# VH-VL binders against Elongation factor P 2 (efp2): the designs that were tried, part 7

Target 1, 189 residues: Elongation factor P 2 (efp2), of Mesorhizobium japonicum (q983m5)
Amino acid sequence: MVKVIASSLRKGNVVDKDGKLYVILFAENIHPGKGTPVTQLDMRRIGDGVKVSERYRTTEQVERAYVEEREHTFLYADGEGFHFMNPETYDQVAVSEAVVGDAAPYLQEGMPVQVSQFNGIAISLVLPQRATFEVVETEPTTKGQTASSSYKPAVLSNGVRTAVPPHIAPGTRVVVMTADGSYVERAKD
Below, E stands for the ipSAE of ESMFold2; O stands for the ipSAE of OpenDDE; V2 stands for 0.75 times the mean of E and O plus 0.25 times the DockQ between their complexes.

## First folded at step 1 (VH-VL)

Design p6 (framework fv_praluzatamab; at its last look DockQ between E and O 0.02; V2 from the best seeds 0.00; counts 0 for: pae E 18.6 > 2, placed apart)
Fold by ESMFold2-Fast, scan of step 1:
Formats: structure tokens, sequence, C-alpha cells
Structure p6 (fold): chain C 189 residues (1-189), chain A 123 residues (1-123), chain B 112 residues (1-112)
């Protein structure tokens, strides 16, 4: 364990708060025009997946644990969890549903993911920033219609709801952000 | 590379106090989530967990032996000490210390283990 | 205390053949965080125990791929796809979900 100032913390770091381990999901340093700078942390408790939000003074010391980050490839999911393989060593690791969380719908066979382990226990995953899915449900578009500023609701092939430009028709493959499902662009395939 | 080695007396008389020392290298007991456990094995019998001590000085003891066991650490010397009072011939066993990476809700495995030290309790 | 029951207690095997060892716990080992704190150790003659499998199904570093662990809750299995002479020893399962930690009685694997 090492003490670090709160403002140095970033997504994926593991910290100790009151004897419990948390993985940081989001970190932001806030500097008001008047007043003390603070670090806002959104964290997930590793043991049970409880999400908490905490604010620290940017200079406040927090205990940080070291984690092992290694690339794995997603294989499959079953009743025991989500299974990944290290492509270099062929070691497999099973990651629980609680740890995978909101990332589960975005996992695709063969997808490279960074698996973070603390003391041999998988604690978080970092997916590629973008993934491609087919739009299965959205309002149809008319030939010759020009793009407008209004996005429309859509459902992706993985079940995730998102918003897409008016010109996107059902059956179109689109690139989305894995962090929140937001539309990026039409896929080039 | 992590290594652990047990030391202590080879022969102890009934009713005496047995003191065993685990000296380790390759890790620090000030590191979050790290601990050291003691496990024993009577000749020809199964493994039996005795006690764990962790980075924050949290201690856990086998309930059946708790009144006789004390586990302490000296982080600066890289040592963990186990004391067993009022020994009996049934305490004859090979005693192991082992590195553990778990803490609190993350209870887990022992890896690696020391070579073990055989303690015979006999008059 | 959680009772860990292994079967068989004695396992004679022919080299190259598969072997399977069962471990049953008296209570579920599935923690609220989704992990089974179930571990498999091998103790070769005259040596200290060494970790084979952690958290039910994960193979420890340096352990050959012929070893695999499976199961959840109260029923767990260690499989060796093709037994080699170096696999001789006593296999122990251990639970870490509940204090105190408890071990199975051991399974002695011998070459026929």
Amino acid sequence: as target 1 above (189 residues)
Amino acid sequence: QITLKESGPTLVKPTQTLTLTCTFSGFSLSTYGVGVGWIRQPPGKALEWLANIYWNDDKHYSPSLKSRLTITKDTSKNQVVLTITNVDPVDTATYYCAHTKDYGDYRGWFDPWGQGTLVTVSS
Amino acid sequence: DIVMTQSPLSLPVTPGEPASISCRSSQSLLHSNGYNYLYWYLQKPGQSPQLLIYLGSNRASGVPDRFSGSGSGTDFTLKISRVEAEDVGVYYCMQGTHWPYTFGQGTKLEIK
C-alpha cells in the first residue's frame, strides 16, 4: 500500500476507504473560482459492488493499492461468470457478474480487454473504448432525407438503448462508446 | 521472489509454551491485503489452519485453539511469531507459515509456503 | 465450522489416464461478491503444499494445463486430464469463505 494525494487518482485505481477496497470508476478535479479544490471520486466497492461517491480535498492523502493489469481475450459467459484468456500465457480467469457489471452487454467473443487483478482477484475490466453493433430497432428513414440536429431512440443488437442520427436505419451497424453506449459513427464494414 | 522459513525448537515438553518464528523475504507486511498464516500437519494427517495476521494487524484464530494461540508480527524484521501455550503430544506436527494475499472479505489462498518445521511434543 | 469432504480418499491411477477428485462443503462457499473461495493444493511426498487452483477454477501460475477446477456453491471437482508420475501426492481442497478456514481430509493419488 502507498499514500497518494487524491488529485492523482484515476479510473482503475484501487483505494482503501475505512478498511474496504474500492475501484475508481470516475475521477474529476474541481477547481472553484473561490474555495478549496476538491477531487470527486465515483467508486465501486470490490466486495459487493456497492457504488459510492466521495469528495476529498485535492491534497488529501488516500491509501492506494497496486493492481496487476493484463490483456485478456473474452471467451464466453455461463452460470459461473465471464471467462477470459490471456493470449500469451493461455491462463484463464473467471470474472463475476458483479465485477463485469454494466460492461456485460458490450462483451463480444474475441474482444481484447484489460483485466485488473488485485491479489489474484479480478476487480475490474477495461473494454476497448468503442465497439460495433447493429441497430435492431429505430424509426425508419426516408431516401433523400437530410441530417437534422435531432437524434432518435434506437436499440442495439446487444439490447442497449442509445440515440442515433435520423439517417440511421434499422439494420445499420454503428460504432458506440462502451462506457455509455453513445453513438460515434456508422461502421465502415 | 517470495520465500518464507520457519524456525523454533524441534522438541518441546508437555505443558510448555511453543514459540515459532516465520522469517520472510520478497514482500512486506505493510502492503495492503498481505498477510501471513500458520498451518500445521500432524504426521500422516490432514492440514489444519491455526491463525492469520494481516498488514493492518488484524488477527484471526482457529476457534478450537484460540485460548492457546497468539500471533504477532514485527514488520521491520520481516517476521511473524506464533505462540502455543500448554502443549500436548497431540500438538506434534510439521508447522508451516505461508504468504497470503487476501484481506478481510477477500479471504483466500496460501502461496507460497515455507519448508515447514517438525515439532515433537514428548517427555 | 464448514466441513470439507473429499472423495475418493485413495486414488490409484494408471499413467496417462484421467483422474477426478471431488470436494463437497457443508455450506455454500459462494460469497456475495460472486466468488467461490475454494482452493486446491498438492503436497508431493516430503514437500510443502503448493497451490494448484484458486477461486474454484483459476489455475495458479506454473501449473500445467492438464489440471482444471470446476464447481460452485457446495460441489467442486479437480480434474487431471492425463496423470503423470510427478502428480503423485496428496490433494487437499480448502475453503476460505467462512472463518475458520478448513481443509478436506486429503486424497492420495498413487501410480498403479
Scores: ipSAE 0.000, ipTM 0.474, lowest interface PAE 16.8, mean pLDDT 85
Fold by ESMFold2, look of step 2:
Structure p6 (fold): chain C 189 residues (1-189), chain A 123 residues (1-123), chain B 112 residues (1-112)
Amino acid sequence: as target 1 above (189 residues)
Amino acid sequence: QITLKESGPTLVKPTQTLTLTCTFSGFSLSTYGVGVGWIRQPPGKALEWLANIYWNDDKHYSPSLKSRLTITKDTSKNQVVLTITNVDPVDTATYYCAHTKDYGDYRGWFDPWGQGTLVTVSS
Amino acid sequence: DIVMTQSPLSLPVTPGEPASISCRSSQSLLHSNGYNYLYWYLQKPGQSPQLLIYLGSNRASGVPDRFSGSGSGTDFTLKISRVEAEDVGVYYCMQGTHWPYTFGQGTKLEIK
């Protein structure tokens, strides 16, 4: 553990607060023009998963733990969780559904994922920003569509509901943001 | 604050089934990796692990006692129940339940423990 | 089953002096994930056990820093840098690396 200022904290860092360990889920430094800058932290308590949201002065000292970040390859999911492999050692790590969270439907076999560990426990994942999925269901384009951008509902091969441009048909491979499934572009092929 | 309390009979006759209930507060068995363990201590002797149950209903039993042990949970009541069939005087002990964790291969610890309940097996 | 062997089994100590308790396992406790699942508990007279040290060397919440754990593999040590009267009780090591979990025989610490 080292003391750091609050504004230096980032997603995936682990901090000690009142004798309990938390992983940072979201950090934002807020500079209100005039007045005191603050750091907004959303955190998850290691152990019971309780989420807290707190504000600190940007210069307030906070105890930060060492966290190791290492690329892994996603293998599969089962009743015990999500399984990843270190591509250099072939060691496997099971990551809980709670840690994977909303990222679960975007995982693909062989996908490189950054795994953050504290004392060998996976505490957060970072997926590639974009991933490619097939559109398996979408509504037809309506007659009289204007030049304005109009998105239509679609279902991706991973089950995620999103919106796509009107020219996308079922069977089209699309690139989406892994954060929320938002459409980026048609896949290159 | 996590607390656990054991309840059940204090005197049981040989061959009967001993049923012990652990009632807890301050955590939920719906939380990933969380579990409850049972440990006993015969009078004047060392601690002996009996069984664990986890949030996902995974169960582990001491091999020497496995045929006689059953552990179950009721997540909505914050309770874990241990039964020991066909008891005999060797089963006389203080029985503890304790909070534990298991995050994949990151195994938890037993902390905290209940106050314990002494069960005497005698005719 | 993994046998956990503690020594000494009885440990009379003069107040203010250090104490050391050894715990040896019949197999390595070093898990493939890099942790030793070795725990130390104190059972004070008439009380339930309380956790002192987890994962070989980490102090549990509220445990004074005069307690320290060390070791890896098969040999582990609990040290008390300066024994106080409240430290009286039976100390147990426990392993969680291998199923089933097993405890040492206990070390009774007494003030001389």
Scores: ipSAE 0.000, ipTM 0.435, lowest interface PAE 18.6, mean pLDDT 84
Fold by OpenDDE, look of step 2:
Structure p6 (fold): chain C 189 residues (1-189), chain A 123 residues (1-123), chain B 112 residues (1-112)
Amino acid sequence: as target 1 above (189 residues)
Amino acid sequence: QITLKESGPTLVKPTQTLTLTCTFSGFSLSTYGVGVGWIRQPPGKALEWLANIYWNDDKHYSPSLKSRLTITKDTSKNQVVLTITNVDPVDTATYYCAHTKDYGDYRGWFDPWGQGTLVTVSS
Amino acid sequence: DIVMTQSPLSLPVTPGEPASISCRSSQSLLHSNGYNYLYWYLQKPGQSPQLLIYLGSNRASGVPDRFSGSGSGTDFTLKISRVEAEDVGVYYCMQGTHWPYTFGQGTKLEIK
């Protein structure tokens, strides 16, 4: 355990709060034009998966626990959870649905993922920021649409709902951000 | 393959108007999210952003140069034009145009760049 | 305007050794969506700038894996694990979080 300032905390870090360990799901430093800077942390308690949201002063000291971060490859998911393999040692680790969370739809076989472990327990994942999926459903394209047209709703092959440019049609492979499913570009493959 | 090429005068007199044209291929400014930016670099100095224009004719200018800058596009010709009025020797620089994107959450980079054109302002 | 400050401005490196360049912003570049709109460019001698890293940590197409970007908020770092002769040039960071876009001063990497 080491004391660090709240503003230094990042997603995937483990902190001690009131004698319980939490993994940070989201961290944001807020610097208001008027007022005291604060750090907003969304966290999940290790063990029972309870989510909490806390706000700290940016300079506030927080106890941080060491977490081992290793690159793994996603293999498959089953009733026991999501399975990852260390490409160097070939050791496998099972990660619970609670830990994977909203990243689940974006996992693809063979995908490199950073797995954070505390005492051998997987507590968080970091996916590649981008992933490619096929558009399976979207609104019809109209030839008269101007370049200023807005995004239209679409559904990806993994079931994720997103928005795509008007010229995108079903069957097109697109790159999306794994954080929120937002459209990036047409796949180049 | 995306390519961009800058063209225009290489020598301009002070107080005159500089007009630069970016001709590009491999993409269209009718495509959602696509844009073109202008960046300049005085000899031996750092890069300086000048202006961006996007598919929807949204325009952004450097505040310090806004009064002198005008950026326009001709989608049918795959061209973007930048004009700088009342030029001064301090405007001597290599001028680049570059491809950019803005999809809201995913935006801001320039890639690829044109080869650049050196413009000298001198009496 | 957001001021981008790079350090060092001059970086002599022995081939094969690692290199690190710092980029600091006068304001946080972290957007509420969790992304940092920070970019790294390399301008090789006599050439146009080329994109190396986008959104703080993503390598552009064709960029070797010896290049890596990290950081968040106001502090960013470009690392080269093993410097090669072809890496000579001026490196620039740029922020795209707020208008106007602003560049750092540039870091000139040279071979010792």
Scores: ipSAE 0.008, ipTM 0.539, lowest interface PAE 9.1, mean pLDDT 91
ESMFold2 (binder alone), look of step 2: mean pLDDT 92; pTM 0.938

Design p7 (framework fv_praluzatamab)
Fold by ESMFold2-Fast, scan of step 1:
Structure p7 (fold): chain C 189 residues (1-189), chain A 124 residues (1-124), chain B 112 residues (1-112)
Amino acid sequence: as target 1 above (189 residues)
Amino acid sequence: QITLKESGPTLVKPTQTLTLTCTFSGFSLSTYGVGVGWIRQPPGKALEWLANIYWNDDKHYSPSLKSRLTITKDTSKNQVVLTITNVDPVDTATYYCAHRYTEWRGDTYYFDYWGQGTLVTVSS
Amino acid sequence: DIVMTQSPLSLPVTPGEPASISCRSSQSLLHSNGYNYLYWYLQKPGQSPQLLIYLGSNRASGVPDRFSGSGSGTDFTLKISRVEAEDVGVYYCMQGTHWPYTFGQGTKLEIK
């Protein structure tokens, strides 16, 4: 256990709150126009999976538990869960659907991920901030016109719905944020 | 079943702001790929598309009207709101809202179900 | 903007006879993915538009098989093999290939 200020906490960190351990799913520092800056944390209790939202003063000290964070690569998914391999030791780790959660659609074979383990159990998974997917469906773009600033809906090769600029056509590979599927840019050729 | 219904004022004076609400049932705007659009029809004239809003709050506007249009949604109330500023008599029309279908992982999309329409007259 | 031109604008038909409506676009509606984003709608008197055909030739759910759509690029046709009384109304084609979406002027189908 080490004490850290609330504003330093990030997704994947494990904190102690009232004798129970929570993994952080989301962290944001908020500075209201008048008032004290606060850190908003969305957390999942390790023992039973209960999600809670907590607000701390940015400077408030929170106990952070040490967890093993190791780089793995995604291999495959099956009825037992999602399987990852440590590229150095070749050890495989199975991670449950509950732990992978909303990250599941973004997993690609060979993708490097950070797997956090507490007492040998996978409790958190952190994907690269960005991932590349092909656009398989999107509304047509007007031919012979310059691109407008309005986005249009699109479906990515992983099934995620997103919004892309008008000039993006089906078959185009795009870079998206893994946190929410938001469009970043067209992938490099 | 999917149903939509438009509501708002039936008479507006030139230069005023027109606000129309689409209330729907049978689908959720939190569902991935789903959207709602607004289309109008002046008396005796063709249909004209105005705006779309989608599950992810993505918005599209007719370029000729973009500076006057605002589309918003309230997914908890199953409502989509269209606002048109600085109206004039040419904005007199029946206004429709419609469900925007998008096939999962496909490249198929269209307006399938429409509201009953609401006639808005712009006159002094 | 893409101009959608329908012909005829007025179509009187005897019940049981076939009817055909043409829709022409000022630019090709054939997308690089192979689809024509061309739609046909029917607006019956006093009612809202209802979808008949999507993506050029696909019949919407609940639409009778006497309705069919055909065409590609800039020239599209809606055919009714045997007109019934309930088919009366104004038919509109719509394009979704180019932004913004645009509609034709409408074709009024009337019983003779």
Scores: ipSAE 0.000, ipTM 0.439, lowest interface PAE 20.6, mean pLDDT 83

Design p8 (framework fv_praluzatamab)
Fold by ESMFold2-Fast, scan of step 1:
Structure p8 (fold): chain C 189 residues (1-189), chain A 124 residues (1-124), chain B 112 residues (1-112)
Amino acid sequence: as target 1 above (189 residues)
Amino acid sequence: QITLKESGPTLVKPTQTLTLTCTFSGFSLSTYGVGVGWIRQPPGKALEWLANIYWNDDKHYSPSLKSRLTITKDTSKNQVVLTITNVDPVDTATYYCARMGYDILTGRHAFDIWGQGTLVTVSS
Amino acid sequence: DIVMTQSPLSLPVTPGEPASISCRSSQSLLHSNGYNYLYWYLQKPGQSPQLLIYLGSNRASGVPDRFSGSGSGTDFTLKISRVEAEDVGVYYCMQGTHWPYTFGQGTKLEIK
């Protein structure tokens, strides 16, 4: 156990809260100019999977548990879960649907991921911040009606629903955040 | 509590570059869908939209002014900066920055929280 | 550019009486997605504009229920059921359906 300031915590870190261990699913630092800076954390409790949302002052100290974090490459998914391979040792690990969670739609064959283990059990994954997918369906807009307030619904090739600028057409490849599927930019290809 | 505040010079000479900074609190431009825009109001005239910037660094500009406008953000400082090149007296106005909130059902609400405005006079 | 025309431009009202402001657009604001991107703002003397109504008829947070918006396409109305002293200011409509965003000329509401 090491004490760290709340603002240093990232997705995939494991923290001790009231004697129970939690995996951070989302972390955001909020710096209001007129108020106290806070760190917003969304976490999943290890063992029973209960999700909690918590705020800390950015300077508050939080106990962080040591976990073994190692790079793996995504191979495939099947009825037993999601399969990854350590590129150095060639060891394969299967990770359950519960642990992969909302990250599942973003996994692509060959994608590098960080797998965290506690006592030999996979407890979290950290994907690359961004991934590229094709827009397969999006709402049509007339060219004269392309206002900024009219980001339109779209469905990505991985099935995730997002909102994209009016100029994005079906067949366009776009970069999205793997944390929430939010549109970042048009892919450069 | 959400607040925005504009800052910059109050007097600028013709042909110079005008730089305005919007500093905000109570929200982050890292939040999905959120944006900040700039609107100006010449004395006694209607409001005129200038530019928007979004959480993903997407940018939109008024077509008639696009060649003169640059909008940028610094998410870690909670700031958005608007630059207007080659100003002339017609650019004299109160300049506002405002937040654009996001609703996934409707896409985006227009400007829901506005700064206090800063009056910029372009005169020799 | 879409032209937004407000009427009246000057509106003197006795306190407690109703008021109505019209906003007409030169082209339909009904987007292909089914929404009218029409907004109403109030600018009180010496203050910044504040949002009253969004998407034609939805009241913004904190706005009293005596304010209501209606209309679709090219004709929109803002109504105040009973005007109070704090309602003094200039009311603007704005469209976001077509590029660029455009505002009306403003309607100045004054207490008689």
Scores: ipSAE 0.000, ipTM 0.457, lowest interface PAE 15.5, mean pLDDT 84

Design p9 (from p6 with heavy chain T100L K101S D102R G104E D105G Y106S R107G G108Y W109Y F110P P112Y; framework fv_praluzatamab)
Fold by ESMFold2-Fast, scan of step 1:
Structure p9 (fold): chain C 189 residues (1-189), chain A 123 residues (1-123), chain B 112 residues (1-112)
Amino acid sequence: as target 1 above (189 residues)
Amino acid sequence: QITLKESGPTLVKPTQTLTLTCTFSGFSLSTYGVGVGWIRQPPGKALEWLANIYWNDDKHYSPSLKSRLTITKDTSKNQVVLTITNVDPVDTATYYCAHLSRYEGSGYYPDYWGQGTLVTVSS
Amino acid sequence: DIVMTQSPLSLPVTPGEPASISCRSSQSLLHSNGYNYLYWYLQKPGQSPQLLIYLGSNRASGVPDRFSGSGSGTDFTLKISRVEAEDVGVYYCMQGTHWPYTFGQGTKLEIK
């Protein structure tokens, strides 16, 4: 076990809470206009799958367990789950929808992913931080200043809803964060 | 803990360039989904937004002031700099910098503000 | 630019009583994504503004539940269910739907 600050925790990490181990499904740092910054964690208890939501001060220390991470390549999805292959050993693993969770829409054939195991059980999946998708739906760039907060809504080719700068047109390829679909930049190709 | 502090001259003459620095701690302006904005308040008047800069170096400026404003960041120093050219007495105000946050597919908004620095433009 | 109009401009309140502040926009703030980009800030005497409500009705962290925001489109309300001495200050609404961001003229809440 290693103590880490709450704000450093990310999806796939395993933490100890009151003597029980949990895998983090979602982590968000929230910075209010006044008051203490907090880290919101959604977690699944290892063993029985119970989901809990916890809030920590961003600087609060949390016990993190070490897990075995190995690179795999995404192959395909079917009714049994999501299929990955270790490119070095050729071992194939099927990972359940519950373990893949919100990462599912971002998976692309050939994508390198880290599969985390604790005592031989697949418990989480970590995708590359960024992925590229086409914007299939968004407001036209020629419309006036009607949506003038920093970003406008968009739908990506994988079905994920996000927000993009006003100048992004439908058909543009964009780089997004796989953690939450947030816009990073326009793809250079 | 997020903190921001404005610094710069307290007295500037008309036609000069005003440069203000926002120094912050408790967050990085390389973190996706984060930005820093500048807002001012003339004595006894309402708040007026000036400019935003985001983690990816995108910038937005108040349209009426855009030709006079430049916003830049130095993420290694945890600083954001705002420059206003050709100042006049109407630019007298308390200048604030603020941390910008976003929520779930929405746009950015200021949530945590610096203490403000009063700048007087007078001959 | 979008004009934000607050009412009343001056609001004397007896401690423990409710208070209500209105904010109206010259154009709808309801974006096609379903959000009203309307925010409420409190500026206490001698202090910087602090966020109370974001996206119309969501309380910022650390803000007491006696504060609530409501409304959609062009008409918005900030309510304080039981005013306390610490609530004294100037309240501002801000819109972010239409560029540039614009603020209301402010409502000064005072204990009578």
Scores: ipSAE 0.000, ipTM 0.469, lowest interface PAE 16.3, mean pLDDT 84

## First folded at step 4 (VH-VL)

Design b11 (from e10 with heavy chain D103Y S105L; framework fv_ebrasodebart)
Fold by ESMFold2-Fast, scan of step 4:
Structure b11 (fold): chain C 189 residues (1-189), chain A 121 residues (1-121), chain B 108 residues (1-108)
Amino acid sequence: as target 1 above (189 residues)
Amino acid sequence: QIQLVQSGAEVKKPGASVKVSCKASGYTFTNYGISWVRQAPGQGLEWMGWISAYNGNTNYAQKLQGRVTMTTDTSTSTAYMELRSLRSDDTAVYYCARERYFYWLDAFDIWGQGTLVTVSS
Amino acid sequence: QAVLTQPPSVSVSPGQTASITCSGDKLGDKYAYWYQQKPGQSPVLVMYQDTKRPSGIPERFSASNSGNTATLTISGTQAMDEADYYCQAWDSRTDYVVFGGGTKLTVL
């Protein structure tokens, strides 16, 4: 951490307030004709999403945290969380379930991810836009259905439920969006 | 598949209350916040308030303060929005929408299908 | 008190670039977000945190935010882009979330 004057803070900066990290959503410097200049900070706590508005003297010092974003590869998951390795340094980082969130079912060994860290603690994770999984369960195409009868339910090898075109059979590998599990295309041979 | 599924349409008399549900699936409910946004016929989007499924903290739009209550039931992964003392100008489609505060999104990335609430005599 | 102003309508021909503006006091110092809404459907997030595009949104969608104005740009506009577009920002002075009035994009 380094101390900076409140008036220097901008949206996207991360500050430490009383041992908690906040991202600045808006900063405004207010200079009355007479009286003390103040900086109004609107910020959101990273851990639980609580929004706060704080006023500082413009010259008041605030602890600014610098967040490092680096590529890692997924290794495995266990009781401590999800484990990733920096492919250049071989440093490992554990990412909590709360940070990984709904991305967890899409993680595959060796998958490149972007990990944002502060003091060695991961605070965010970005997966590749697409991932490939096998369809383990889906209904057969109903005879007489037109192409416009459209997508049918399917379960992917990672347990995620999605919708796939009528012609997709169990055992087919498909490309899905990691953000929501939506079908993109059949994996190419 | 991540989705939010809302309760069905409601028709209410002026002065009544309505409680709309929003059931989440495909993600860890307690890692996200839920906002409620309404849209009167032919009008734009109006934010009503937000609730954290993590700790139950709420923040309501100033216009609705005192008439709206938002709650969650973690055991069923369901968010609720109750609006009291209904007036005809509360006729709108009510949406729930998810936001991710751990992942720097702070955006409404998944929306429910909407619930039409009609207030008429 | 916080107000985001959008033009009520914008018209373009297929293949042309559409530009939708959203104006607010010091908006460039806040994060701007954009949502697309087609008739009878829920809104869909198309841009977040000024310039970022969610997975599944075509690359022809881009956005900027500076000064008092955020702009959503759709290059090579297609008939399927015809929709209402809403900007949104965070503002804890009045309400934590404020939406623009919406812009109807017509592809003629």
Scores: ipSAE 0.317, ipTM 0.691, lowest interface PAE 3.0, mean pLDDT 85

Design b2 (from e10 with heavy chain S105Y; framework fv_ebrasodebart)
Fold by ESMFold2-Fast, scan of step 4:
Structure b2 (fold): chain C 189 residues (1-189), chain A 121 residues (1-121), chain B 108 residues (1-108)
Amino acid sequence: as target 1 above (189 residues)
Amino acid sequence: QIQLVQSGAEVKKPGASVKVSCKASGYTFTNYGISWVRQAPGQGLEWMGWISAYNGNTNYAQKLQGRVTMTTDTSTSTAYMELRSLRSDDTAVYYCARERYFDWYDAFDIWGQGTLVTVSS
Amino acid sequence: QAVLTQPPSVSVSPGQTASITCSGDKLGDKYAYWYQQKPGQSPVLVMYQDTKRPSGIPERFSASNSGNTATLTISGTQAMDEADYYCQAWDSRTDYVVFGGGTKLTVL
């Protein structure tokens, strides 16, 4: 943690206020013709999204949090959350369900992910944009159809429901977007 | 599949109230906020307000304060927007939109299909 | 209320680069967002936090935000890109969302 003067803060900086982390959405330095210069900070609390507007003297010190972003590999999930290992140091970190969120069904053992940590606590997780899954269930392949409007329902090996082209049969491995499970292409393996 | 599904079209007389629902599925409802945005025919997008599904905190557009109420039912993963004292210029398509903020996103990444509310005599 | 100003319309030929601007006081000190809306459809997020592209949005979409102006750029514009585009930012004074007036992109 480092103390910085309020006037140095810009959007995207993370600050610690009363043990809670906030991301700065907007910062403005105001120098009136008379009176004390002030810094207006509009920020959002990371844990619950609460917006806070605060005014500081421009020289007032604020705790700026520097987050460490490092590649980790997914290991397993249990009652304590999702577990990842740094492949270089072998350090493990547990990431809560709230932080993993909608990405949970797309996690695969060995998947590289970017984990942002502050004081050893994960605050953000970014999966690879694409992941490969086997189609476990879909309607029979329809010969001669290639139009996107002919997409058919499919269930992936991770339980996610998606839509795939008519030529995709059960057992085919497909590349999907991890953000929403949308079909990208047939895997080249 | 992440979805926000809204209730059907409404036709109301001036002075009436309308309550639009927005049912969320495919994600943890309480980790996100829901904003309501409306669009009058041929016009642009106008923000109406926001509610946290986490703690129920709300923030309403100033021009609508006193007429709008936003609520959530976490047991059904549904958000509601009630607009009272309807006027003909409240005729619009009303959208709910998910606000993603837990990872500094702060964008409306998923939108409902919209609900047309027509206010006429 | 803060005001975001967009040109009402922009026209380009297929394959050309479209540029849509969004102007507001100190907009470059705030995060800007962009939404695409086709007739009868809900808006779709195409750019967030100034320069970031959601998954599923083509790489030909890019954006910038500096000074008082945010810009959405669509390279190699296609007929399917014809839509209304809205910029959005947060209004710090009221915690309210502000949208630009929208720009109709015509691809002819």
Scores: ipSAE 0.252, ipTM 0.665, lowest interface PAE 4.2, mean pLDDT 85

